# Ledger of designs, part 8: VHH binders against Putative cysteine-rich repeat secretory protein 14 (CRRSP14)

Target 1, 255 residues: Putative cysteine-rich repeat secretory protein 14 (CRRSP14), of Arabidopsis thaliana (Mouse-ear cress) (q9ljw1)
Amino acid sequence: LNMNNPYLYHKCSANQGEYKLGSLYKKSLDSGIQQLSKDNEVFRGGFVYMDHTDPNGTLRVYITFQCRGDIYGSHCRSCFATARAELFKRCPRDKAAIIWYDQCFLEFSSISTGGKINYDDNICIDTARARPNAKTHTGDDSVLEFLRLFENLTNIAVTKRNNFVKDVEKPALYAAGEKRFGNKKIYVMVQCTHDLTPRACVECVNHNVRQFQDCYEDKPVGLKKGARVLGRSCNFRFERYPFVNAKTSPNYLKF

## First folded at step 25 (VHH)

Design ff1 (from cc3 with S35G)
Fold by OpenDDE, look of step 25:
Structure ff1 (fold): chain B 255 residues (1-255), chain A 124 residues (1-124)
Amino acid sequence: as target 1 above (255 residues)
Amino acid sequence: QVQLQESGGGLVQAGGSLRLSCTTSGFTFSYYAMGWFRQAPGEEREFVGAISWSGENTDYADSVKGRFTISRDNAKNTFYLQMNSLKTEDTAVYYCAADRSYYFFYEPSRYDYWGQGTQVTVSS
């Protein structure tokens, strides 16, 4: 299993404006980020949504960080450090920005984003690999089987708890697994941010799978070998090779 | 031509039961998630329950959980809402909806097709 943490994408949001050097916003943002860096529970759990207030109590910055569902502890911390450094480098003076790595994402905003589904920053990335053989997978049948797999994983994500995290009874909002399609396997993952309700998670993932169908399908051949949709509120990925650590993935299923 | 037609509505006493049917045509029924919604006078249309395209997953509004059950028959292009232990507050026009998704939505605006609705009146 490749445990590299490659950069995937970032967005600097111009609609919220820019802050000035030495501004209270920057100070608040830095303070919030620093606070998160010292919070070991964040990296054990793999998620945080923080509304950080400046020392004067007048300015708030909202920070969201989440690791992939199979990534915890030191690896999650490492991803945060990388994301933090690159996000500030790539989006200097922006009041809002988000960056995705393979193992985590980091967002900050001047407006509250918690508990809300954000579709505006969604992006689809295909795996630049050979197309499946049309003789082995008919487009319609493979797509339907694919959707069934996603339905199962979505259901698991919103009903089963994360056994790797103690004292959290709510659903994991994450599921991963594998299924054989003919002589090949497909590996799949779905994940929502932990600030969403189970119903919101269903809405988010269902939307993304439908909305980005053209991205991950190769008509009339069928499904592409691999693709992922990145979002602030949810994401999914499928590949022809293992891409999550099954041993650290809650409720990993072999279909 | 896409068509959704509700039936089975009417007047019933509190504590009684009704079974609504939604018969569909003009699209591949088996590929669609289906939902029931209702709208009382002066109120917004609200989620009642839904069923996934495969029929393997369902969910219901908290107000109807344990009393209402949704099922589907793909061979008949029909899905159903069994309503038991009806209350006066269940009085509304009930609508069936269809969406081409692998799971269902809770928001009415997300569904592709709608029926005309059937009136359900529960008397005290």
Scores: ipSAE 0.870, ipTM 0.949, lowest interface PAE 0.5, mean pLDDT 91
Fold by OpenDDE, last read:
Parts: sequence; structure tokens; C-alpha cells
Structure ff1 (fold): chain B 255 residues (1-255), chain A 124 residues (1-124)
Amino acid sequence: as target 1 above (255 residues)
Amino acid sequence: QVQLQESGGGLVQAGGSLRLSCTTSGFTFSYYAMGWFRQAPGEEREFVGAISWSGENTDYADSVKGRFTISRDNAKNTFYLQMNSLKTEDTAVYYCAADRSYYFFYEPSRYDYWGQGTQVTVSS
């Protein structure tokens, strides 16, 4: 299992403007980041909202950090540190930005993005390049099995709690699993941000999978070697090789 | 070419039942989530119910829960809406819709293909 944490993508949102050095926005942003970095028993991410109202108006900063569902503790903290450093490097003075790593994403914004699914910034990533010799499935069976796995994992994500987290009873909004097809396997992961309802999560992941099909019209989904769609509110990934830690994935599905 | 054709609509008394069918062609039915929508005169098209590609997952509008049942037969490329305990407020043109997704959507704008609709009239 490759436990590296490669950079995936980032976006600097210019439409929200820029902050100045020493500005209240920057101070608020830094304060929020610091709050997210505090120790927790099970570090897996967090959300911070900062606001300040004065005669000139209300300043708002929203910070969202979330690790992949199988990533906790020191590994998650490491991803946070990396994401933070790189995001500020890549998007200096932007009031809004987001960065994705394989194991986490970090976003800050001057407007609320929680509970609002924006598909415009979704990114399709073909991961087949990583393993050019990976065997592909053929025919309708592979497509159906792919869809079945996605449906099952989506259901698990929105119904089963995270057994690694004691204080949260709501669905994990994360699921991962594997399906064997003879000598071949498909590995799949779906994840939503914790601001989404189960219903919203289903729609989000469903949309991303649909979008994926649009992104890669050259091949049926079942014949794809691997891919992912990254979004602010949800993402999925499938591969022909394991890419999550099954031991730390809640409700890991094995077929 | 893609075709969706509704059938089974008509006039029925309140408390009665109808079964709508949606026959499809021109696409791989088993790869599509299906949905039923309805539109009354002067109203927006609204979600009635939907079913995932496999049939394992369904959901319904609150107004029809417990009365309507959706099913599909992939071997026949046909999608069904069983409507029981019909009410006057169920009067509308009913549309079947298809989307190339494994799960269904609740918004009409999300669906790729639509039927022409079938009129359902429930009299008091």
C-alpha cells in the first residue's frame, strides 16, 4: 500500500478578492488555522468560522479541513501542515482557495460554502497513467459491478457511522471497499464533507460519478483503469490497486 | 434514437389505482437511474419518485409515500409506477425520466431523457 500523500490540485479563487498584509482578514485566517491545528483525540479535520463586525461591515472567514476517511491523527496533522503551507504559497493573499492532496483537502473562503454543492470547480483526474500495465475489465459485467460497488459504498457512507470516532453518531459520509473479479480487483472510495446531509452526499457523489462519465467518453466506466473526481463537497476514487488503508477505514467493504 | 414512452394513464376515481409504465429504447437501460415526475396545470414539474440503476434504492415525494411504488424490469427495459389510494391532487401529467447515473436525482433538470407524459386524472 502506497501511503504517500501526493499533491493533486489547487484553486485560487480570484473572484473573492485579495487581502492585504497585516489585514484583519489575514489575522482572522491565521487565527482560524491555529484553531484547527489544536490537538484532538482523533484528529480527522475540522471547520472554523471567524467573523468580525465593525462600522465598515462584517468580515467572515470560513476554513474547512478534512482528511480522507482512513487518515487520522499524526498522518492527518501532517497532511494539514503540508496543505496549509502549500496553499498559502500557491495562493498568496487570496481570500479564497482550496487545495487537494491524496489524503486531505484544505479550503478557506470569505463566503460560506458549507452545505452548498458547487460542481463548477470539480476536477477529473485520470490516474491510469500511474499503472499503464493495469488490466482492464471488459463487457457489461464490469460496468455493472462497478455501479454496484459504488451504490453499495454510497449507501454505507450515508448510513454507517465512523466506528473510529466515538463522539459522532451520524453517518461517516465515507466508505471504501474492494470487489474481486476473478484475478482482478476494483478499489473504490467515496467521501463527502461533513457539512452535507446524507441525501446531499448521495447526490453529490452521484453527480461526480455522472460527471466522470462525461469526462471520459472514450471508454465505459467499467473499462477505466482508474480515476477520481475532486469536488469541494465530495469526491470519489477508483483504482485497480489498493489506495486506502483498509485497517483504518470505517466499514471497509470486501467482496 | 432514445425513446421513453409512458402508458397506463387515464381517468380514475379517488381511492382508485393506476399503474403507469415507461418503456424505453435506444440506450442501455440497466445503466440508468429512472424517475417519475408529474406536472399539474400552472405548476412546476415535481418529483414523484425514483429508482437506482439496480433497483436497490428508491425514494418518493412525501406526498406519495406509502401510496406509490416504483419498480423496474431491466430485462424488459421498462419502468413502473404503481399508484394506489389516488387523490384528486394527484391529477397531473406524469413523466418518466432517465439519467445515466447509478443513483437518482430529485431535480428534473438533472435527467438526460424524458417521455412525452401521460395524463392521470383523479375525480372526486
Scores: ipSAE 0.865, ipTM 0.948, lowest interface PAE 0.5, mean pLDDT 91
Fold by ESMFold2, last read:
Structure ff1 (fold): chain B 255 residues (1-255), chain A 124 residues (1-124)
Amino acid sequence: as target 1 above (255 residues)
Amino acid sequence: QVQLQESGGGLVQAGGSLRLSCTTSGFTFSYYAMGWFRQAPGEEREFVGAISWSGENTDYADSVKGRFTISRDNAKNTFYLQMNSLKTEDTAVYYCAADRSYYFFYEPSRYDYWGQGTQVTVSS
């Protein structure tokens, strides 16, 4: 569990244009983010999608914030505070931007993003690599065991409700677990943004695992030591060390 | 050469049952998710159900849930659709499809390989 909110990546989206300092857009964006910061349910649940408008209804900003599925309360709020401060420093005038931290992401846009998969700007972050010439297994064999674990986690994410929350029927859209892999364990997480349907979450995760094979496969054989794919709608990560809190991860899986 | 071939279609009275088979060759079947889709004349091809590469996970369109069951036999390279309590609105050409992924997709455009289709006609 990393409590210091490590920065991962950001994107300033030039294609939605820029706003001027002091503009109505900036005032509306600041108002929306301030409203979000006061909403305790956001940090208890770990997710919000906000459709915020100026008083005349002529200008809309869309704000998405999500904590990693094992992060709640003060830890989630801490990550939001970090992301809020840094996003405006890194993207000071863009109408759309996103910043990812290890424990959360914050995004704003002038275009509606709720409920839809956004396949743009997915990125591989390779944090470690196995030796390139290791031959303990063929690449297909080790990758196949890895993909079997992803299958189990995908199913949990899209079928199991958050087992820490009473009377909520929607699946958690998050799963994490561990499995023995040779003489060491692998630790895996998958998460979709909570505004997606379970079927959209399947589409997003299946797409990203399929499209980013180079991110987790080591050539000529084997599985990298760790990697993650960040996305606007879903992400996955694996490491050879624990990186989520198993006790606060809903439906945590041990094999 | 990749081949998918549906069989088991035909004419059935409402309330009846049919079992469709999809025999595959030319790829490693156990690496592929499989789906059943159907298309009535003048309609778009629609999702019926899909099964993950391992056979452990399935999902179905709401219109067929509880009546249709999908399964696969990786040893025989064969994918099945058991159709029970058939209704006249189930009348369509049924297609099997394959995609190299560990789970499955709901969108037809995601599947790389398709069979030629088999006609299912439900009368009454």
Scores: ipSAE 0.679, ipTM 0.872, lowest interface PAE 1.2, mean pLDDT 86
Fold by OpenDDE, fold request of step 26:
Structure ff1 (fold): chain B 255 residues (1-255), chain A 124 residues (1-124)
Amino acid sequence: as target 1 above (255 residues)
Amino acid sequence: QVQLQESGGGLVQAGGSLRLSCTTSGFTFSYYAMGWFRQAPGEEREFVGAISWSGENTDYADSVKGRFTISRDNAKNTFYLQMNSLKTEDTAVYYCAADRSYYFFYEPSRYDYWGQGTQVTVSS
């Protein structure tokens, strides 16, 4: 277990069935994973599909890997290696599966997942649940202040490019920052998968905020100490301590 | 009871302007993102524009960018659509929508509440 990159969650999708040992599907899956593992100057993730033909026709496996917005190069590759190993260990022979680590996620599927918002695989991880004595910001005002900050970061994620990546003019679909709440700071991050449009990213994140209000708000106390919502298409996190590398985060903001 | 009421629609010549208003009641307006949608005869309801709960962020359909402007007045619980340089293709029933979210949605199905709509007709 890498303490700097902890395991978070995984899901094996039984509804897509299982592949047999030595099957063309497994071969395609392995080939696709190998393709994603190729060394690039700025390794941050990727999307590939692999085709194979059987008596029933041409089938396709989709593979998506993405690192957190502040994670690049060797660290991202390390996360990929870990995710790959664990996903196959935890979901043997499943045609579809997804695994989340703190620094990346890996998914493969027999159906197309690219460009679509996945509403089915979202989960809340509540930091406050793990620490029952954790102090929270009191009052409704703290939640509103949080939402204002989150709104700003969402906007930045869908409008500002990633300055660490050359020749990519589209928005980074990632933003992180910090803001002082009274005598303490709050740290926030929002990220979408690179296959989403800016509008889709907004919808995804907005959906998660709307759907998982209990994840970040403790009524009537106010904003929880920390939490994250994980999804295939987008995720967000907030804490009272820094959890991203500000030096490698595109458009990191200090409010 | 939640109410959204559109006003300001009517007949206007191409190149003209209209300002639509959406007056709301029955919910905390300042906590809701607001959106304008429109539906022409035989067409699906389509996104026109929206504004976040705080008013800090807006977005518009490509077909209306540069011509339409959205604003809100939280003190009046009112949402606005300023329509300039109107075209015949802007003819539709315009609907006001509200959603309890910090940002807005682009899909109609995502909004909690809807108005009855107001007819906008742009003649050549």
Scores: ipSAE 0.882, ipTM 0.955, lowest interface PAE 0.5, mean pLDDT 93
Fold by ESMFold2, look of step 25:
Structure ff1 (fold): chain B 255 residues (1-255), chain A 124 residues (1-124)
Amino acid sequence: as target 1 above (255 residues)
Amino acid sequence: QVQLQESGGGLVQAGGSLRLSCTTSGFTFSYYAMGWFRQAPGEEREFVGAISWSGENTDYADSVKGRFTISRDNAKNTFYLQMNSLKTEDTAVYYCAADRSYYFFYEPSRYDYWGQGTQVTVSS
């Protein structure tokens, strides 16, 4: 099911050109997507970076898929199916494109993207403030407390292995948690694509938090009700309501 | 008028110790991540170690891990590098750097503010 899985954003990259329907590029792309769709380990693990070629080894397409760190199995597969259909509908001829859903993203490219930080394809999405004269949370939480929570989550993401998977030493590159302030809570999440090193993940997340301050700050002071920054290489989110499944989130913590 | 000034460099025998200080002014020190970098002649500036704004997270280059320790004193607006078991390979100009972020960066180009550097020379 993808009932809590809204479309968020997409980008058709003009800088890599277009392909013709029926071309070798399109055939290679379709073959790679089909191969991904049949690989049950992708949906068990929630991540793949694929370097796919045509039978003669003359064209390469690069495909990346990742589910949110709490989404596995049938929910992850369902998100892939939705993302696949919509990405080709929205970007029918581009050699490179990406689409984000609440629970996953799917990307393809004619240029190798594995292990590299993308600093350019990020988007800020914020949760609208309450209507005028509605109560505000500006007196409860500060931007500094949000940043302290976010620092703790970032450290967990890059130092702690996925505690649901035995014998894997690599850090999860995902962390989510909550902190109570009186009778109210803030919920936070960070995630990097699993092809990054822990240090690259720190670089990506630290960059995005700094560059997108307006996404999570309100003027004159205070923290917005919620916000997220989507990126090809990392993303972060916070809300005043739970938005991840704590039972399936590796290393989920209450602060 | 942001200023970072390194001090404590000098000539030391191999196996010895030095403590570098980075005194800061012109910004709210407690909001900044701090890093130590070094540059040997003819080389690019390289990461030595960094500490987050809160002081809770640090990381070090593999070449210095276990020998160097970073700390900060927010009351004195000062950032430190304790260097023990020095080797001739540690000879370089050492720079402190600051960036307004909640964690830190490994890449020198990410830091907004830099000191002028202090020479550390390890002889043997």
Scores: ipSAE 0.643, ipTM 0.867, lowest interface PAE 1.4, mean pLDDT 86

Design ff1 (from cc3 with S35G)
Fold by OpenDDE, last read:
Structure ff1 (fold): chain B 255 residues (1-255), chain A 124 residues (1-124)
Amino acid sequence: as target 1 above (255 residues)
Amino acid sequence: QVQLQESGGGLVQAGGSLRLSCTTSGFTFSYYAMGWFRQAPGEEREFVGAISWSGENTDYADSVKGRFTISRDNAKNTFYLQMNSLKTEDTAVYYCAADRSYYFFYEPSRYDYWGQGTQVTVSS
């Protein structure tokens, strides 16, 4: 299991404009980020959507942070620290930006993003490209089996609670698992941000699976060896090797 | 080449039942989530129900929940809408739709293919 936290992708959104040095926006953003950094519950839970207001309550900054479903506590905090530092480095004046690491993502925005599905910033990362020697599963059956696994995990994600988080009865919006495909195993995870309803989560993941078929299908061969789709509101990943910590992963299933 | 054909519509009395069928061709049915939508005169097309590609998941509009049931037969490239306890407000043109997704969508705009529709009229 790779415990490293590699950088994956970032997007600086120019559509929301830039802030000036010393601006109230920057101050508010910094304040929000600082507040988040001090909130231990965020890292225990692995998610926060913050509507942060300036001292006057007029200027709002929206900050979203989420750790991968198996990442909690100190590891989650570390990912936040890394993401924070790098995001501000890469997007120094943008009013909106998002950065993905393997173990978390961090976003800030001048407009509300809570409860909304963001389809615009989604990106496919083809693991097969990164590892050209990866073998694919052949045939239509492999794709169908893959989709079945996705469907199952999606259902679990939106119905089963996170037993690692106390006193939260809501669905975890996260599921991971493994299944044997022929003589090999496939490992899959699905995750949504906790600002989404279960229905919205299903919609989000379904959209990404639908939109990024080329990310996981290798036509006419069948299923690719591995890939992931990153999104603000949801993401999924599959590999031929374990990539989540099953011991700290809620709703981890062996199919 | 892609074709969705609804059948089974017609006139029925309130409290009655109808079973709509949607027969498909020109695409690999097993890869598609399927949905039923309806449109009454002067109204927008609305979600009735849908079924995932595998048939394991279904959902329905609140207005039809408990009365309507969706199923699919992949061997026949057909999916169905069983409508029980029909009401006058169920009167509409019913459309079947298909989308190349493992799960279904609730929004009409998300579906790739559509049938021509079949009229369902429920009389008092």
Scores: ipSAE 0.888, ipTM 0.952, lowest interface PAE 0.5, mean pLDDT 93
Fold by ESMFold2, last read:
Order: structure tokens, then C-alpha cells, then sequence
Structure ff1 (fold): chain B 255 residues (1-255), chain A 124 residues (1-124)
């Protein structure tokens, strides 16, 4: 099934400079992305970090791609194709760039990014107040209950392997779940990029939840209606409606 | 205003046990993750173990797993380290630390508040 992913955000990183169209850097970048596009195992697993070298060994480009933890196969490949096409339109000369879609992200860089937490390229989007006219907290919107769900999902992400695959000991670095909250449910997802260790994933998620309190909390009222924090190293999202496929989400939590 | 105070350190023979306590004041204890760190002379401060704000999740340095147990009592605003099967390598000043987060961090630089430390000396 050919379905386009919704665009979320992109960033062209001027800090690494620009390349000329037709340059060795551009050719190496195109070669690396083309090599990625032909690797069916990337789309089955949903993640790759590539350290790619030009034929003469002169330049290195670094490419990262990850699908959301419930997205595999043709849906993951479709998101990659969309991200590839749009990233160069939006960042035509930058040596480093990242683009996020609802179901994946694609990043390239002139410096090594593998296994490192990126604290800089994070952004709050899709945030809305739960009760725009309310003046006081209600039990249905408790930030503390929300953070407890995040704690449970963080633990699942960094301790449990993907329960849909065999012979992989590394934790999934993804968890999603739902919790009844008053008369409604909240739905939450947390994911780290698979190049991180479990402890680095904890560092990234704990940092972002702390740093982006205003993204999910409305001080006079409590928990917002929904929010996302996008990042190169980890991301989280919550909504009052389902937004991941629970049947393809490894280790999905209900309580 | 914010204070963390360790107690329970001392001299103990290898194979013995100690229980450290960290009493806290000046903040809402139940909103904070807590960690134990240690520092031997001339060494950098190193992670021993941490516990999430709720007490439901812990992790430990590999060198102490199975021997040390962290716990917290949110009603008493107190954080504990039970140290069993002590080794001479465990000799250090032990610090408790607090950070306002739901989980915890492994890096000492991430923690906002620190105690003054308590000496633990393990003799052979």
C-alpha cells in the first residue's frame, strides 16, 4: 500500500556548512542514500546508521534512518521514499539535515552521529491545552499519572527486547501504551534511536521529559490534550486518541 | 534551603555490611529521582545506583550489582543504600544526590542537589 506520510518538521543545519551541487560530497551522499534504499533488511528492522565513504576514501557521510516502532516493511519503505525526496528539496545544499514524518525520520551529517545523544535538535509540536478556560487542575488531567505512565514505558523500552523478533537480546528502545484516565484514555509512545545503548536512551528520554515540561503541562490546568517532542536521539508523543498500531507495537502496555 | 544529609558510614571489614541513609529537606521528595555516587581519593565521582521518583525502578553500577540495594521511603523523605558483601574496592566517600525527574540519570553532572558525603572504609 502506497500512502504518503504526513510531514512534521525539518532542520537544515548550517553549522556544518554547505556543499556544491555536483560535488564529491553530494555524490557520496547520494550514493549512501541509494545504497540504503536497496537494503531490504533496513525496512524489515526499521533502523540504520550508515558510515558511508566515497570510492577514494576521501569523504565520509553519515546517514541515519528510523521508522516508528510499530511501522515495518512497505510502510517503512514508503516513508523513507517520501523523506528522501523532500529532504533534498528543503535542504538543497546543507551538509547536515534532518526531516521528520509521522512514521519515520531521515538524517544525514558530515560528522559522526552514531551512538551519541543529540541534545540540540529537539522540538515541541502538536501541543494543545486540555481545558482552555479551566483555572484549576482536575483529576482527569493529572501530570503525575502521565509521568508514571512514561516511567513504565521508559522501563519497557530499555529493558525488554522486541517481542516480535527472535535472537535479538538488545532492548527494543521503543514502547507504547495506554492508560485509563478518568473517563478517557491517554495514549503514549516513547522511542530512542537504535544506535543508543539502553542507558543512553534513559538519559535522552529523561532529559527531554524534564526539559520540555511546557510541551505537555499546562500549569493552571494540568496535562495538555496532546503533544510531541521530536528529536534525533529520542522522541515521545501522547494523545487522547490512538496513534500507533497496538498490534504491531512491541511490548504494548495496557492498564 | 534544600539539604541532603548522609549518615551510616564508617569502618567495616571486608565481607561486612553497612546501611547508608540520606535524609532530605527543602523540596517535595516524591517528585525527585535519587542517586548514590562515590569518590575515592584522586578519582572522579562515579555512579553507584539510582532509583526513580516512584521507587519502582532502579539500576546499579556493574561493580555493585547483587551486593547493593537502593530503596526510598517517600513518607519519611529518606533514601537508603544497603551495602552487603563489601570489598576493599568499595572504600570511598558516598554521596546522595537528587534530581527533579521521573526516572534517573547516570551522570553525576545531571543531579541538582548533593549531600556532603559520608566515608565508607572497607578493611581487609
Amino acid sequence: as target 1 above (255 residues)
Amino acid sequence: QVQLQESGGGLVQAGGSLRLSCTTSGFTFSYYAMGWFRQAPGEEREFVGAISWSGENTDYADSVKGRFTISRDNAKNTFYLQMNSLKTEDTAVYYCAADRSYYFFYEPSRYDYWGQGTQVTVSS
Scores: ipSAE 0.676, ipTM 0.874, lowest interface PAE 1.3, mean pLDDT 88
Fold by OpenDDE, fold request of step 26:
Structure ff1 (fold): chain B 255 residues (1-255), chain A 124 residues (1-124)
Amino acid sequence: as target 1 above (255 residues)
Amino acid sequence: QVQLQESGGGLVQAGGSLRLSCTTSGFTFSYYAMGWFRQAPGEEREFVGAISWSGENTDYADSVKGRFTISRDNAKNTFYLQMNSLKTEDTAVYYCAADRSYYFFYEPSRYDYWGQGTQVTVSS
């Protein structure tokens, strides 16, 4: 299992404008980020949506951070540190930006994003070419197996709690698993941010899967060797090799 | 050519039952989530119920929950809406819809394909 944390993508949002050096916004943003860095519970739980108000109570910045569902503690903190450094380097002076690593994402915004799904910031990633000679119609077992596993994981994500997080009874909004078919395996992960309801999470992931088809010639995800869609509110990943730590993944499914 | 054809609509008395069918062709049915929608005169098209690609997951509008059931037969490229305990307010044109997703959506705008609709009239 590769436990490296590669950079995936970032977006600097221009629609919210830029802040000036020494501005109150920058100070508030820095304050919020610093506060987040000191909150050990964030890294234990792997998620935070922070509505941060400056000391004067006049300016707000919204910060979202999430680690992949199998990443906790020191590893999650490390991902945050990396994401923080790189995001500010890549998006200097932007009032809104988001960066994705394999193990986490970090976003900040001048407007509230909590509970809202914005698909405009989504990015499609094709990790491999389509399966050679794959059937696009009925009879492709790999497609059906993918859909089956994907649906099962979606259900688990929105119904089962995260056993790695103490005293949290709500659904984990994360699930991962693997399915063997013949001499091959497929691996799938789904994850939503904890500001979403279970219903919203299902719709979000469902949308992202559909979006992936639109991104790449309308081919079913199951025909690909690997695929993912990154979003602020949810993401999924499909691979032909293991990419999460099953031992630290809540409710990991093996079929 | 993609086709969705509804059938089974008609006139029924309140408290009665109808079974609608949607027969599809021109696409891989098993790869699609399916939905039923309805539109009464002067009203917007509204969600009735939907079913995932496998049939394992369904959901319904609150107004029809407990009375309507959706099922599908992938071998026949057909899915169904069983309507029991019909009410006058259930009177509408019923549409079947398909979306190339594993799960269903609740908003009509999210669906790729639509049928022509079938009239359901419930009399008092």
Scores: ipSAE 0.876, ipTM 0.951, lowest interface PAE 0.5, mean pLDDT 92
Fold by ESMFold2, fold request of step 26:
Structure ff1 (fold): chain B 255 residues (1-255), chain A 124 residues (1-124)
Amino acid sequence: as target 1 above (255 residues)
Amino acid sequence: QVQLQESGGGLVQAGGSLRLSCTTSGFTFSYYAMGWFRQAPGEEREFVGAISWSGENTDYADSVKGRFTISRDNAKNTFYLQMNSLKTEDTAVYYCAADRSYYFFYEPSRYDYWGQGTQVTVSS
């Protein structure tokens, strides 16, 4: 499995305004990020939503971090460190911003984002493009089987607890797997942020797949070699090659 | 023209049963998730239950779970709601809805196509 952690995308939100160097907002944001960096449980669990307040209780900053569902410990911490540095470099003055890496995302905001689905920050990424006049097998059955696979993954993500962790009753909100379609093998993953309810995760992923189809009007899902839709609240991915560690993916499915 | 039409509503005594049907045309039924919603006078339309495009996954509102069962027959382009052990609070206009997605939504605003509704009245 390729453990490289490329940058994928970022957004600096214009709608929440900017802050000045040395401002209380910046100091509170830096304090929250520093507190997160020292919390080993974040990197063991791979998720945090933080409602952080400055010492005087006058400002609140909301910080979200999540690693991909197969990434824990030192790799998760490494992704956080990379995302932290690059997010401030790319969005140096914005009160809200998000950055996605292959293995994690980091977001901060001046308004509460916890437990809420963000429908507006979804980004389609195509891993490989079809060549002009390329011939691919894309019968109706292949497309339906592909959608069936994502349906199964969605159900697993919202109903099954993380099978590597005890004493956590909430579903994992993550599923990954592989399936052979004819002479091809497809690898897939869905993940919601852990602050969502299972029903909100269904809402997010179902919307996320619809957004993907809107992004590629003439390239149905079954015709692409790989793609993903990134969002603050959920993402999905499929590829013609392995991209998660099956041994550390909870509830991994081999069909 | 996309069309959804509910049928099977009516008056029934509490504890009784009804079966609603939603016949569809103008789209490829097997590609759509389907939902049942209901609306009592003066209230917002609320989720009753939904079924995925394939029929493999369902969910129900807590108030009806264990009493209502949804199913679909892709060969007949028809979506069903079996309602058992009816209560007076189940009185409402029942709507079927469709959305082209592989799972389903809980929010009514996410469904693109709606039927005209069928009245279900449960008497004491």
Scores: ipSAE 0.563, ipTM 0.835, lowest interface PAE 1.8, mean pLDDT 85
Fold by ESMFold2, fold request of step 26:
Structure ff1 (fold): chain B 255 residues (1-255), chain A 124 residues (1-124)
Amino acid sequence: as target 1 above (255 residues)
Amino acid sequence: QVQLQESGGGLVQAGGSLRLSCTTSGFTFSYYAMGWFRQAPGEEREFVGAISWSGENTDYADSVKGRFTISRDNAKNTFYLQMNSLKTEDTAVYYCAADRSYYFFYEPSRYDYWGQGTQVTVSS
């Protein structure tokens, strides 16, 4: 069940061209997607980067899938199924495309994308809708408090292992938390794709916070009620209400 | 006019110590992340260490970790690099850099403001 898993955005990349139905590219893409769909480790871990060709071709396809850091197992698999169907529907012949849902993203490309920061495919989704009884009369201090919380979560994401798994050297590249803020709470999440190094993750998230200031600031002064920046390489989100499952979020922080 | 000025460089024997300072003016220092970078002749400018705008988070290049310590004094608009147990491979021009961000970057191209550099020479 994909309850509370809305579609967010997609992009069909025109710069890599189109494929024809029945082509080796399409066969390789379908073969890779099918292999991914059967791989339970993907949905247990919530991430895969795949360099794939079909059995009879040498035409490479690169596929990336990642669930939000609190989403695993059947919920992650359900998000994949939804994203797969909608991505091919919206981008039926493009050699490269990406789709974001609230709980995951799916991307394919004819060009290698693994371990590289994508600075170009980032989008602001402004969720500025006040809950009926919410108040957000913040000044510059509220933006600074948000940025300090974001700083702490960025540090946790790139320095602490996933506390739900053992024998993994790499940091989780995900952190979520909450902080009381006057009479309200702010809930924040940051995540990088697991193919990045910790330092590349810092580069990506610091870049996005710097470049998308209008996404989270309310002009002329204050912090918006909620916002998110989506990207192939990293994303962040904040809201005035909980939006991740704290019990399944690695290293969840409550300030 | 944004200005960054390094000082404290010089000649030192291997195993010795130096303390570099970066004094700043023309911007609100407490809103900026700060970094130290170095460049030896014929090499690319490389990351040495950085500190977040708040001073709460730091990171260092593996080659200097445990030997170098960075700090900042927001009241004095000054950023420091304490270098201990110096090695001949630490010989380089050292630059301080500033960027208006909450964390910091590892890539030199991400920093908007740079000092002119100070030479550090470590002799065997």
Scores: ipSAE 0.630, ipTM 0.853, lowest interface PAE 1.4, mean pLDDT 86

